# Ledger of designs, part 10: VH-VL binders against 26S proteasome non-ATPase regulatory subunit 3 homolog A (RPN3A)

Target 1, 182 residues: 26S proteasome non-ATPase regulatory subunit 3 homolog A (RPN3A), of Arabidopsis thaliana (Mouse-ear cress) (q9lnu4r240to421)
Amino acid sequence: CRYLFYLGKIRTIQLEYTDAKESLLQAARKAPIAALGFRIQCNKWAILVRLLLGEIPERSIFTQKGMEKALRPYFELTNAVRIGDLELFRTVQEKFLDTFAQDRTHNLIVRLRHNVIRTGLRNISISYSRISLPDVAKKLRLNSENPVADAESIVAKAIRDGAIDATIDHKNGCMVSKETGD
Short names: E, the ipSAE of ESMFold2; O, the ipSAE of OpenDDE; V2, 0.75 times the mean of E and O plus 0.25 times the DockQ between their complexes.

## First folded at step 4 (VH-VL)

Design g29 (from b3 with heavy chain E102Q S104D D105Y; framework fv_maftivimab)
Fold by ESMFold2-Fast, scan of step 4:
Structure g29 (fold): chain C 182 residues (1-182), chain A 120 residues (1-120), chain B 106 residues (1-106)
Amino acid sequence: as target 1 above (182 residues)
Amino acid sequence: EVQLVESGGGLVQPGGSLRLSCAASGFTFSSYWMNWVRQAPGKGLEWVSTISGSGDSTYYADSVKGRFTISRDNSKNTLYLQMNSLRAEDTAVYYCAKGDYQWDYAFDIWGQGTMVTVSS
Amino acid sequence: DIQMTQSPSSLSASVGDRVTITCRASQSISDYLNWYQQKPGKAPKLLIYAASSLQSGVPSRFSGSGSGTDFTLTISSLQPEDFATYYCQQSYDTPTFGQGTRLEIK
């Protein structure tokens, strides 16, 4: 139904992601099989909302009959978010800039940068028991005017939000993780 | 039509170096992430490395980090694996494999493999 | 790394049998799971992707199911050419393979 799709888009714009996700998924499920274009639109927005909620969409969504090519930009975007690779994310945004603009999803995709950083930071915390904030900024590929201050802010927020199990050693300017890989 | 052909395998002593090549044909090479997957004699499959279509992003298995370098030449439709500081545990058949999508590890096309033996 | 465990390690069956191979992930991988067939001296062949999607050219007797951590590959009516080693592989993170299941003639 078109109503559920419209509701989903409005809720997404109003930052009501959980309700937006449900409306968009229902719209896709209830759409007639012959309404492929409509179902593609519903899936594009549902994918973005789910990524913003911290969910990775099922791989099978991208293999549905008639959707593989249309959803390719969104699958590559999903992969960048899933892996936490900000360089991949940047490359996908540049590669499909026109497509995202035409779909009216570009502004929402910009917000996904925070999800990519969060995943990347989680990967860093698993791999390093201790890492300097400048190295965190380097690994996350932060290119702001103050990368180290940015890194400290990002790490502090991730700790507060429970996204990583770590502390900041302000004396030595390091992130100290309780979860280590090697 | 779509093919991957590996070459460069052989016998090498521990600590030695070897470079593998994979010639691709029948698809737009620069559009796909490419992979190296190995299999030790009588053992299972182990992913080794991947490289993005542009060549800007590379990832490695922990067992080969710092020793192996993946690269590609899109003008020649060729994938490479430079292997340095080889160890007996690197003995395996090395397969070149194409992903279904960018950063997708559904390996839909495989080469025939090239044997690398690290021994004295 | 995500660990993949296959069961059984080996299986004996007869032509016409229904065969099931299982695969378990150490953490949820949604449906980012692939199945491969490998015959002696040959490269692996992709059979199933996205847990249940049949690769083009693969016979319909092959099917996959599951999501999260538990997955199965089923061959509904075994044919002589199906005796091979089967591998599951997760693509949710950097890829890891199961140890393989060797399907042998009874």
Scores: ipSAE 0.405, ipTM 0.781, lowest interface PAE 3.2, mean pLDDT 87

Design g3 (from b3 with heavy chain E102S S104D D105Y; framework fv_maftivimab)
Fold by ESMFold2-Fast, scan of step 4:
Structure g3 (fold): chain C 182 residues (1-182), chain A 120 residues (1-120), chain B 106 residues (1-106)
Amino acid sequence: as target 1 above (182 residues)
Amino acid sequence: EVQLVESGGGLVQPGGSLRLSCAASGFTFSSYWMNWVRQAPGKGLEWVSTISGSGDSTYYADSVKGRFTISRDNSKNTLYLQMNSLRAEDTAVYYCAKGDYSWDYAFDIWGQGTMVTVSS
Amino acid sequence: DIQMTQSPSSLSASVGDRVTITCRASQSISDYLNWYQQKPGKAPKLLIYAASSLQSGVPSRFSGSGSGTDFTLTISSLQPEDFATYYCQQSYDTPTFGQGTRLEIK
């Protein structure tokens, strides 16, 4: 069961998320009920890997006996990703900075920023058939030096990656969504 | 004792405005997401709005977007709902409800509700 | 938003009966589902969270089950104080409630 945990951690560091998920879930399942500390470690990494794969962990994982307090930072992180709220994501990272550093999960959490943006942009695309890039930047709460250029880059990448079904109207500076998703 | 007490409800003309308040006591108010949930006479529950503990994140039901504004004053342990451009379909009992560290946690504490009637 | 549909909209039962109320989500919500009880003129009361976790102070005759799109609230042996309206609510996205199930005395 320690082998599966280490294998999952190595695969996660190497960006082999699907294999990492399998190893971590297997480690958690094989751990004795009394091995709470080990199961907490496995669950922390499994939660991050699942979020990076675009999966939302079950609510019951966070309510398991002995898990609620230990997994609270990861639950709040899950909610920021689930909602697609970059400001909430930033707040959670700041609030639990020491915990994530202690757990050595900070680098994976930084990568989750992309998943938060993707979810937020998907929500915008479903809600708006046409929206200006400045409004996209505002809704995603981009506070960079050039929010409009940042928004255009983010939208362009999401289109290239197939995350949204949209086009950029460069003449009018707008994102035009082809999604009707109910 | 953990308690939520709403106030500010009343009769208002269509197109008018009202501001609801919810006074919280017995818990660390600033640590929790707070919510407004309404119920039209004889109808079911409808979530209206939520606000994060810090006040930085707010979300609204599509039916009230652009008309209602949720806010909070953590120094006074008070939640607010500013309701503008009121319509007959906004007639309801408005409940203040406590979330947890995240809005997806169950609404474990509710106020008694305050009645808002929008009628000519 | 995610739509929640309850079945039945109302039912009549006797004290001591086993009562089952169902809730269906328009898309998978995993186990992000809560159940509430509301008596006439009163605010709702949380019964169950995370689909199956019993809220502190709620009698053990109440239980919840389900995952994905289909959920069930069960009252194993109905008591007089249980006649009320019951609501399911998803918390997977911005919250939405079912239309309610009115439980009436037979």
Scores: ipSAE 0.571, ipTM 0.824, lowest interface PAE 2.0, mean pLDDT 87

Design g30 (from b3 with heavy chain Y101L S104D D105Y; framework fv_maftivimab)
Fold by ESMFold2-Fast, scan of step 4:
Structure g30 (fold): chain C 182 residues (1-182), chain A 120 residues (1-120), chain B 106 residues (1-106)
Amino acid sequence: as target 1 above (182 residues)
Amino acid sequence: EVQLVESGGGLVQPGGSLRLSCAASGFTFSSYWMNWVRQAPGKGLEWVSTISGSGDSTYYADSVKGRFTISRDNSKNTLYLQMNSLRAEDTAVYYCAKGDLEWDYAFDIWGQGTMVTVSS
Amino acid sequence: DIQMTQSPSSLSASVGDRVTITCRASQSISDYLNWYQQKPGKAPKLLIYAASSLQSGVPSRFSGSGSGTDFTLTISSLQPEDFATYYCQQSYDTPTFGQGTRLEIK
């Protein structure tokens, strides 16, 4: 079921992640064991699509015989997304750059940066009832030309998207979280 | 054989400092997250800190944040835990532990532990 | 932090018994759950990872099951060397351990 595999990739590129996930998982289920390389490739894309959807793949996927070594780069990506560590994410991208290029997953992986940041920001909002935007930038390890402005933009988007329950105190340049209470 | 050997434990006064070391052998040290896990006398296990293979990412238990610093020297295959502002409740056996896979928290190899006693 | 709670805190059993230890997470951790065995004066030993995968060298009488928030460690036929304290640990976030279950000779 090469058709389901390619349909999954096409839908992923077109940002239809939920449909892409189902197509890739279905292709992996229908592939015979003798087509191990095909099943591995389907699982690589399914892992990426699931991460982009905000889902953490089961740990057992990475321990299956025949999958463990081939999926190692994707397990390290999963860890970076799960933990919300942008520097770990960068390290993994650099370490496995050639593998991701050969798998033709590099451009999709770049989009995972938003998921890493979102998880990191959620962890900050749970830990701090009030935190300055410069401190948010430091904790997220934003090293752009204007980290504070980027932090404000990231926080504002997360609030708009409902990813965190917080507000921005523009006068004092702080994020005020509703997830930490009394 | 994969092995971890801790050292540096001892008796220290409250407010004092100690540095623990963990010597690793039998695996590619720089490829694995390393951890410190402690156990107070007669109590359960408590994760203390972790460090990525490169050393660029570190995490700490809330009970030790701002007081303990985890570090590593990959050229010497050695993990460190610098403990400052020690409190009586930091009294424990400190274990060095390796993850089962790269960047994983399934602790497949543990050292023998080193005892840290904080007492007035 | 994700809180891990074990049940029971202590258990008395005889050689040959089937023993079950339960672990509950305060939030869903999928299958990112490990089990350890610790004997007095010794470091813990990894028994099971990914909730149900048996660590190499661990006897097949040990098995793990569960996903989400509820997990179980089972020893199908208890042997003398199995009397120890058992810990569950989540690896979904920064690690947290259960309080331990002490398995004692009846």
Scores: ipSAE 0.470, ipTM 0.803, lowest interface PAE 2.8, mean pLDDT 87

Design g4 (from b3 with heavy chain E102Y; framework fv_maftivimab; at its last look DockQ between E and O 0.02; V2 from the best seeds 0.00; counts 0 for: pae E 14.8 > 2, placed apart)
Fold by OpenDDE, look of step 5:
Structure g4 (fold): chain C 182 residues (1-182), chain A 120 residues (1-120), chain B 106 residues (1-106)
Amino acid sequence: as target 1 above (182 residues)
Amino acid sequence: EVQLVESGGGLVQPGGSLRLSCAASGFTFSSYWMNWVRQAPGKGLEWVSTISGSGDSTYYADSVKGRFTISRDNSKNTLYLQMNSLRAEDTAVYYCAKGDYYWSDAFDIWGQGTMVTVSS
Amino acid sequence: DIQMTQSPSSLSASVGDRVTITCRASQSISDYLNWYQQKPGKAPKLLIYAASSLQSGVPSRFSGSGSGTDFTLTISSLQPEDFATYYCQQSYDTPTFGQGTRLEIK
């Protein structure tokens, strides 16, 4: 219902993402099938809240009947987050700037940048037991004047914040993950 | 009809270069990410490279980074793969494959492939 | 990179048989998993996308299931034209394929 949707939006703005997710998903499920536009809005917000929580929505969320085109911008956002590609993320933001403004989700997208970095770095940490900081910078597609230094700072912060289980080998300029596998 | 047609394959010596082309038809080429996938004789499939619709984003497998360059000309509906410093292990049938609006999604259309043989 | 492991590498079956091929990812890929069929001398053909969605034009005897790390391709009743090599492919990260499963006639 509409009440649940508005409650979800308020909770999202208040950074209560877990509760927001529940409200938005319930709103989507309880919405009449004929209310396609409303259902789409519920899904858009739910997708973003899940991303903000560090979750990756299922591929099937974006192919729901009648919603594919409307959810495309959010699918591309999800893809950028999923692969931890900051450049792609920026490109998608610019590409669908008007859509996000119209949906009033632009502010949430801005918050999502932090999650893009975390998700991307987490994916790298899982995939590699050891990886050079230059390669980390390349995979995240950092576009600063000193991408390696930025990568080191990002990795250090992620470790400090407990976002990844890893250490930095400063001598060799590598991130060493405690995760199994390579 | 949606179609992809590869060309440019052939025999080349190690250290040599080769440029592959893929002509697309039957769909809005510029709207889709495009991919190269190769298959060594008697082996499995290996993703090589992908490029966004606009060409602004490119990705490569570690095995070809620094040696291969993917590009596209949307005005000609053509995908390219410039292969430099070729090695014996690059010997394979090279397929161009149409992606979705995201490069790593399912490949729903494939070309017939073009054979690249790297041998002295 | 995410590693994809198929099982079995090869199997023999008869027309009419129910066939199951499995694919395991080295990490969770949610439902970002695709299945392809390839016949000798031909390009691969997409069968299933998003783990369980049937590609247009593909017979309904093909089905996909699974999420996270474990996935399954099922052919409910094998037809003569189904003898081929099958590949799984993850699209969660940079694309990687399983090593393939060769389905031969018994």
Scores: ipSAE 0.569, ipTM 0.855, lowest interface PAE 0.9, mean pLDDT 93
Fold by ESMFold2, look of step 5:
Structure g4 (fold): chain C 182 residues (1-182), chain A 120 residues (1-120), chain B 106 residues (1-106)
Amino acid sequence: as target 1 above (182 residues)
Amino acid sequence: EVQLVESGGGLVQPGGSLRLSCAASGFTFSSYWMNWVRQAPGKGLEWVSTISGSGDSTYYADSVKGRFTISRDNSKNTLYLQMNSLRAEDTAVYYCAKGDYYWSDAFDIWGQGTMVTVSS
Amino acid sequence: DIQMTQSPSSLSASVGDRVTITCRASQSISDYLNWYQQKPGKAPKLLIYAASSLQSGVPSRFSGSGSGTDFTLTISSLQPEDFATYYCQQSYDTPTFGQGTRLEIK
């Protein structure tokens, strides 16, 4: 079990998230029942890897016997990612800063910012057939020096990656969604 | 350098109570799970209790459940063991021991121990 | 609880000898097996963790092997400072220790 856990962490650092997920879930499953702390650590890392893969872990993961309190920060983190709310995401990072530092997960959680933004953008594309890039930046709560340029870059990348079905109307500075809002 | 120093041992009558302390230095105390391990005179080692880095999770050997309470004060870098309803079989040297993040790893740093004697 | 049985209970050996101490678990514990050295009046000292990983600062004459239920601590060439009691300990479940092996000068 310890081998599988550390292998999963190494694969996570190497951005091999599918292999990392497999190792971490197996480590959690095989961990001794009395080794609650180790099982908790395995679950924390498995949750992060699943989030990085674009999956949302089910609620039952967070209510496993004896793990509720320890997993609460990761439950709140998961909710922020699921909603695609960058301000909530930042609030959770601040609220549980010490926990994430102790768990050595802080750097990986920073990587989730891209997933939060993509989820938020997908929600926008489903909700609006047309929306200005300044309004996209505002709804995503982008707080960089040039949030409109960031929004355009983010939208363009999401279109290129196939994450949303939309086009950019460069003349009018807006995103035009082809996705169904059903 | 890393140090663990136990205190609070002594002679106690059966049914009595005692609180052990372990002062930690040289490492970030709150990052590590801490343990109590005991050794009766002339006998082997017996794990007693474990506490998580935050203090939120505690674990006990069956021989001490309901009588002993492990706790920690991370602001004072101190581990505690409250021992109630003491029995002659609790007579031992009590060690505090540092683990890694979780108790399934080895005990890499030990204190020098404090002696608890329970006799009538 | 997982029972840990060490063999032998005591052992006499000479400086320079190769010594082998075994530890058997009552069920599979994967590689969650640690070895400690304890000298009289002193706290235990970690030698080997995860069955075969050498702790920092421990001489390379110490080695560990095994997985599952059968584990071995080997000292390739005994030194005078190696005469002590040795304990195995499983960390797969609630920690338990073997009964100890006393290593004395022949």
Scores: ipSAE 0.005, ipTM 0.488, lowest interface PAE 14.8, mean pLDDT 85
Fold by ESMFold2-Fast, scan of step 4:
Structure g4 (fold): chain C 182 residues (1-182), chain A 120 residues (1-120), chain B 106 residues (1-106)
Amino acid sequence: as target 1 above (182 residues)
Amino acid sequence: EVQLVESGGGLVQPGGSLRLSCAASGFTFSSYWMNWVRQAPGKGLEWVSTISGSGDSTYYADSVKGRFTISRDNSKNTLYLQMNSLRAEDTAVYYCAKGDYYWSDAFDIWGQGTMVTVSS
Amino acid sequence: DIQMTQSPSSLSASVGDRVTITCRASQSISDYLNWYQQKPGKAPKLLIYAASSLQSGVPSRFSGSGSGTDFTLTISSLQPEDFATYYCQQSYDTPTFGQGTRLEIK
C-alpha cells in the first residue's frame, strides 16, 4: 500500500501527473479500512494530481465516511480551482496554511495557481468580446512585477494550447474573443 | 436550531430599489457560502446570487448582473441583497439559502421567503 | 450556463405507487446534482445531494441515481405528504435548476 503511495508522490514531484494519479488511487483502494489515515493521505494527493490534470474529482469523494473533515481543505481548494477564482484560491491557502504544511502538499498546491488562472481566463473570454490586457491582469488578480506582460504571456499560451478561442490585438493591447455566431 | 429569516420585501415601482435581509442563526455563518434564489409566481426556481463565507467572492445570474449586489455582515450573521433598477420580471418570492464549502453545492437550509412585487 | 431539463413536467399518481422523475444536463456534471422538494406555499427542502446521497432526516423511500448527464429521482412508495413539485439542480458550475416536476396525488 505504502509503495504505491510513495511511487505516486515521487511521480507527482517529477511532474508525471497521470502516472501519479494511477498510483495514488490504487494505494487508496488497496488500503484496509483500519488504515484510514493512510487512505486519507492518498486521497489528498490524488485530488491534487487530478486537479493539476484538469480533472474535477467526484463530489462523492468528499462525503466518504471518515473522510469529510480531513478532506474539507481539499474540497474548498477544488472549489477555487473549478471556479477559477484566484482570490478565493489565495483565501483557501491562507485559511488552511497549517494543514497544507503538515500534509506536505503546499509546494504542489502552488502549482495549481496555473489551473486557477486558466479557468479564470476562460471565463473572461466568454464574458468579454474585447478586453484590454491590463484589465485581464486586474481580473485575474496577477501580483507580478509586470502584470500586463504576464497577462499577455498567459493569454498567448492559452490560445496556443487551445484553452480559449481568442486572438491578441497587439496594436491595441487587447484580447479579442471569437463570437460563435447566431 | 438552524434558521434563516428574510425581510425587506414589498411593492415597488419599475426602476425602484429594495434591500433584502436574511438573519441567520444556529450555525457558524462565516464558514458557509450563502445564496439568494427567487421564484416568480407559478414558476420554477432561479438562482440569483452567491457569496463566499469571507465575502470576498460574489457571483450573479446574468439576468441581475449590474443591478443587484449581494453582501454579508458576519458580525451580525446577516446576508443582504441590494436590488436596483427593478423590472416587472424581478417580481418573485426571494429565498435566502445556505450553501456549503463548495460555492453552488446543495442548499440544505432555506428561509421562508419574502415577496417582492414590481408593479406595472 | 448549464441547462437542466426535467421529465415529465407533471404527473398524477396514487398512494403506494413507484414514481420516477428524470433530469438531464446539457453537459457532463459528474455527480454534482441535487434534488429538492417544494410543497405548496413552502420553501424548497433538500432531498438528495451528490446525485445519490440521502439528506439527513429524509425518508428512505427517496433515492437518487445517475452520473454525467442523466439523473433519476425515485420515490419507491408514494405517501400523501409527497404531493409537491420536485426540482433538480446542478452544482458543477453557476447553479441552474430544472423547470420542475409537479406531482399530483390521485
Scores: ipSAE 0.648, ipTM 0.841, lowest interface PAE 1.5, mean pLDDT 88
ESMFold2 (binder alone), look of step 5: mean pLDDT 93; pTM 0.947

Design g6 (from b3 with heavy chain E102L; framework fv_maftivimab)
Fold by ESMFold2-Fast, scan of step 4:
Structure g6 (fold): chain C 182 residues (1-182), chain A 120 residues (1-120), chain B 106 residues (1-106)
Amino acid sequence: as target 1 above (182 residues)
Amino acid sequence: EVQLVESGGGLVQPGGSLRLSCAASGFTFSSYWMNWVRQAPGKGLEWVSTISGSGDSTYYADSVKGRFTISRDNSKNTLYLQMNSLRAEDTAVYYCAKGDYLWSDAFDIWGQGTMVTVSS
Amino acid sequence: DIQMTQSPSSLSASVGDRVTITCRASQSISDYLNWYQQKPGKAPKLLIYAASSLQSGVPSRFSGSGSGTDFTLTISSLQPEDFATYYCQQSYDTPTFGQGTRLEIK
C-alpha cells in the first residue's frame, strides 16, 4: 500500500499523471481505516493529479470521515479549477501557502494554473458569440506585461487543442465562438 | 446560535433602487461564501449572487448582471445586495444564505427572507 | 447554465407511504447535488448534500442517491411533517435549482 503511494508520487513528479492517478487511488483504497494520516496524503496527491488530468473529483471525496479539515485547501483549489477563476486560484494559493509547502505540493499546484485558464476560456466561449481579446484578458484576469498578446496566444492554443470551438478575427481583434446562444 | 437576519425590503417603483442587508451571527463570517437566493410569489427558488469570504470574487445570475452588486463588510458581519434598475420581474422574497463550504455548495443556513415588491 | 428538471411537479401521498422524487441535470454534475425542503411561508431547509450525505438533524427516513445526471430523493415512511415542496440544486457550476416537487396529502 505504501509502495503504491510512493510510486504515485514519483509518477506525478515525472508528469505521468494517468499512471500516477491509478497508483494513488489504489493506495488510498488499500489503506486500513486506522491509517487516516496515510489515506489523507494519498487523497491530497490523487486530487491534484486528477485536476491536472482535467477531472473534477467527486464531492464525496471531501466529506470522508475525518478528512474534511485536511482536504479543505484541496477542495478550495478544486473549486477554483472547476469554475475557472484565476483570481480565486491566486487567493487560495496565498491563503494556504504554508500548508502546500508543508505537504510538498506547491510546485504541482503551480502547474494547475493552465487548467484554470482553460476552464475560464471555455466558459467565455460558451457565453459570448463575439468578444474582444482585451475583454478576454480582463475576464481571465491575466496579470502580465502584455495581457492582450497572452490572451491571443491562449485562445489560439485552445483552438488548436480542440478545447473550444472558435476562431480569431485578427482584423477586429476578437474571438468568435461557433456554438453559443440561448 | 448561527443566525442570518435580512432587512431593507419594501415597495419600489420600476427603475428604482433598493439595498438589502443581512446581519450574520454565531459563526466566523469571513470564512464562508455568502449567497442571495430569491423566490417570486408562487414560484421556485432562483440563485441571484454569491461572494467569497474575502469579498474578492463575486458571481451573478445572468438576469441580474449589471444591475445588482453583492458586497460584504466582514468587520460588521454584514452581507449586502445593492439592487438598481429594478423591474417587475425582480419582485420576490430575497433570502440570505450561508454556503456550507463553497459558494455553490450546500446552503446550510438561511435567513427568514425579506420581501421586495417592484410595482407602480 | 446547467438546467435541473424535477419529476413529478406534484404528487399526493398518505402517511406511511414510500415516496420518491427525481431530479435530472442537463449535463453530468458528478455528485454535486443538494436537496432542500420548504414549507409554506418558511425558508428552505437543507436535507441532503453531495447527492447522498444526510445533513445533521435530518431524520434517517430521508435518503438521496444518484450520480452524473439522474438523482433521487426517497422518504421511506412519510410523516405528517414531511408534506412540503422539495427542491434539488446543482453545485457543479453556478447554482441552479429544479422547479420543485410539491408533496401534498392524499
Scores: ipSAE 0.532, ipTM 0.827, lowest interface PAE 2.1, mean pLDDT 88

Design g9 (from b3 with heavy chain K98R G99D D105Y; framework fv_maftivimab)
Fold by ESMFold2-Fast, scan of step 4:
Structure g9 (fold): chain C 182 residues (1-182), chain A 120 residues (1-120), chain B 106 residues (1-106)
Amino acid sequence: as target 1 above (182 residues)
Amino acid sequence: EVQLVESGGGLVQPGGSLRLSCAASGFTFSSYWMNWVRQAPGKGLEWVSTISGSGDSTYYADSVKGRFTISRDNSKNTLYLQMNSLRAEDTAVYYCARDDYEWSYAFDIWGQGTMVTVSS
Amino acid sequence: DIQMTQSPSSLSASVGDRVTITCRASQSISDYLNWYQQKPGKAPKLLIYAASSLQSGVPSRFSGSGSGTDFTLTISSLQPEDFATYYCQQSYDTPTFGQGTRLEIK
């Protein structure tokens, strides 16, 4: 069963997330009760793979006997992804930097920024019927060399992927949401 | 009690195609990763391919990538290996082998093998 | 791919002898190492998995040891039915086998 854990990590690194998830969950199921540390490691990677696939792990996963404290950083990370809070996401990464480095999950967690951004953008589209691309960049806290161009790319991709129901008003440099507020 | 039986081997010309089958019985087929392992006459063992219990994940040896396709039909308890663009060096006895449930790539059950000869 | 090298390539022994066969991996594979026995005209048989775990139904005279890159299969008090070819195989990555060790009667 240690082989399945190792294979899951390799597949995750190679961006085969669905297969990695299957392997990691199977490894966790096959691990003996006495191998708690191994089960914890498998669960950490399975949680990350599920988040990258757009799945939110059930709360019960984080309250398993003997795993509550070890999975706490991953629970807080999951909350940031679930609600699309980029500030919380950054805070969690900084708060648990040592833990994520030791677990060798830091680089995979950096990729979760895209999932947080997607959820954050959905929240923006619900809140604003019309919003300028510079304001989208500000709301998403894009600190790149060209935040407005990055915001436009992010919005365009979200529209193509069907993540939001919106259009780009090229003339005025705005995102126009087709969603009606409650 | 647990049994694997291969079939479909034979003589084929270089560039030809052949499909091997492996009939499984005596265990819950869909719960196990399955493999193909080959052995050229008088030579050692070479792993060829593996497939997950669900069929969603497949892996291949570099020597067969792009030419061979592993698949399974869990409703019929049967494993397959589709071999295309066959070469003389593919001549071997092909074994169907089951992964141990706990230990991946620990081949605990083997079929009798089926001979594939690629020659003109 | 991980390269597996066995030593010796062939070995002659007598019934009752203690026999050792070694296997070396080109990189560390922890304990992800299996041993197989193959008799002429038959499929291989799993003897040992996870470097040292004896497969069900295999006689206790067979034992495995090692970790990392160096592994050993030992047969205490060789029996007539043990004359065969033995293969090591790593399961750390996509599987690769050693070239085999042929055990022959003296």
Scores: ipSAE 0.000, ipTM 0.453, lowest interface PAE 17.2, mean pLDDT 83

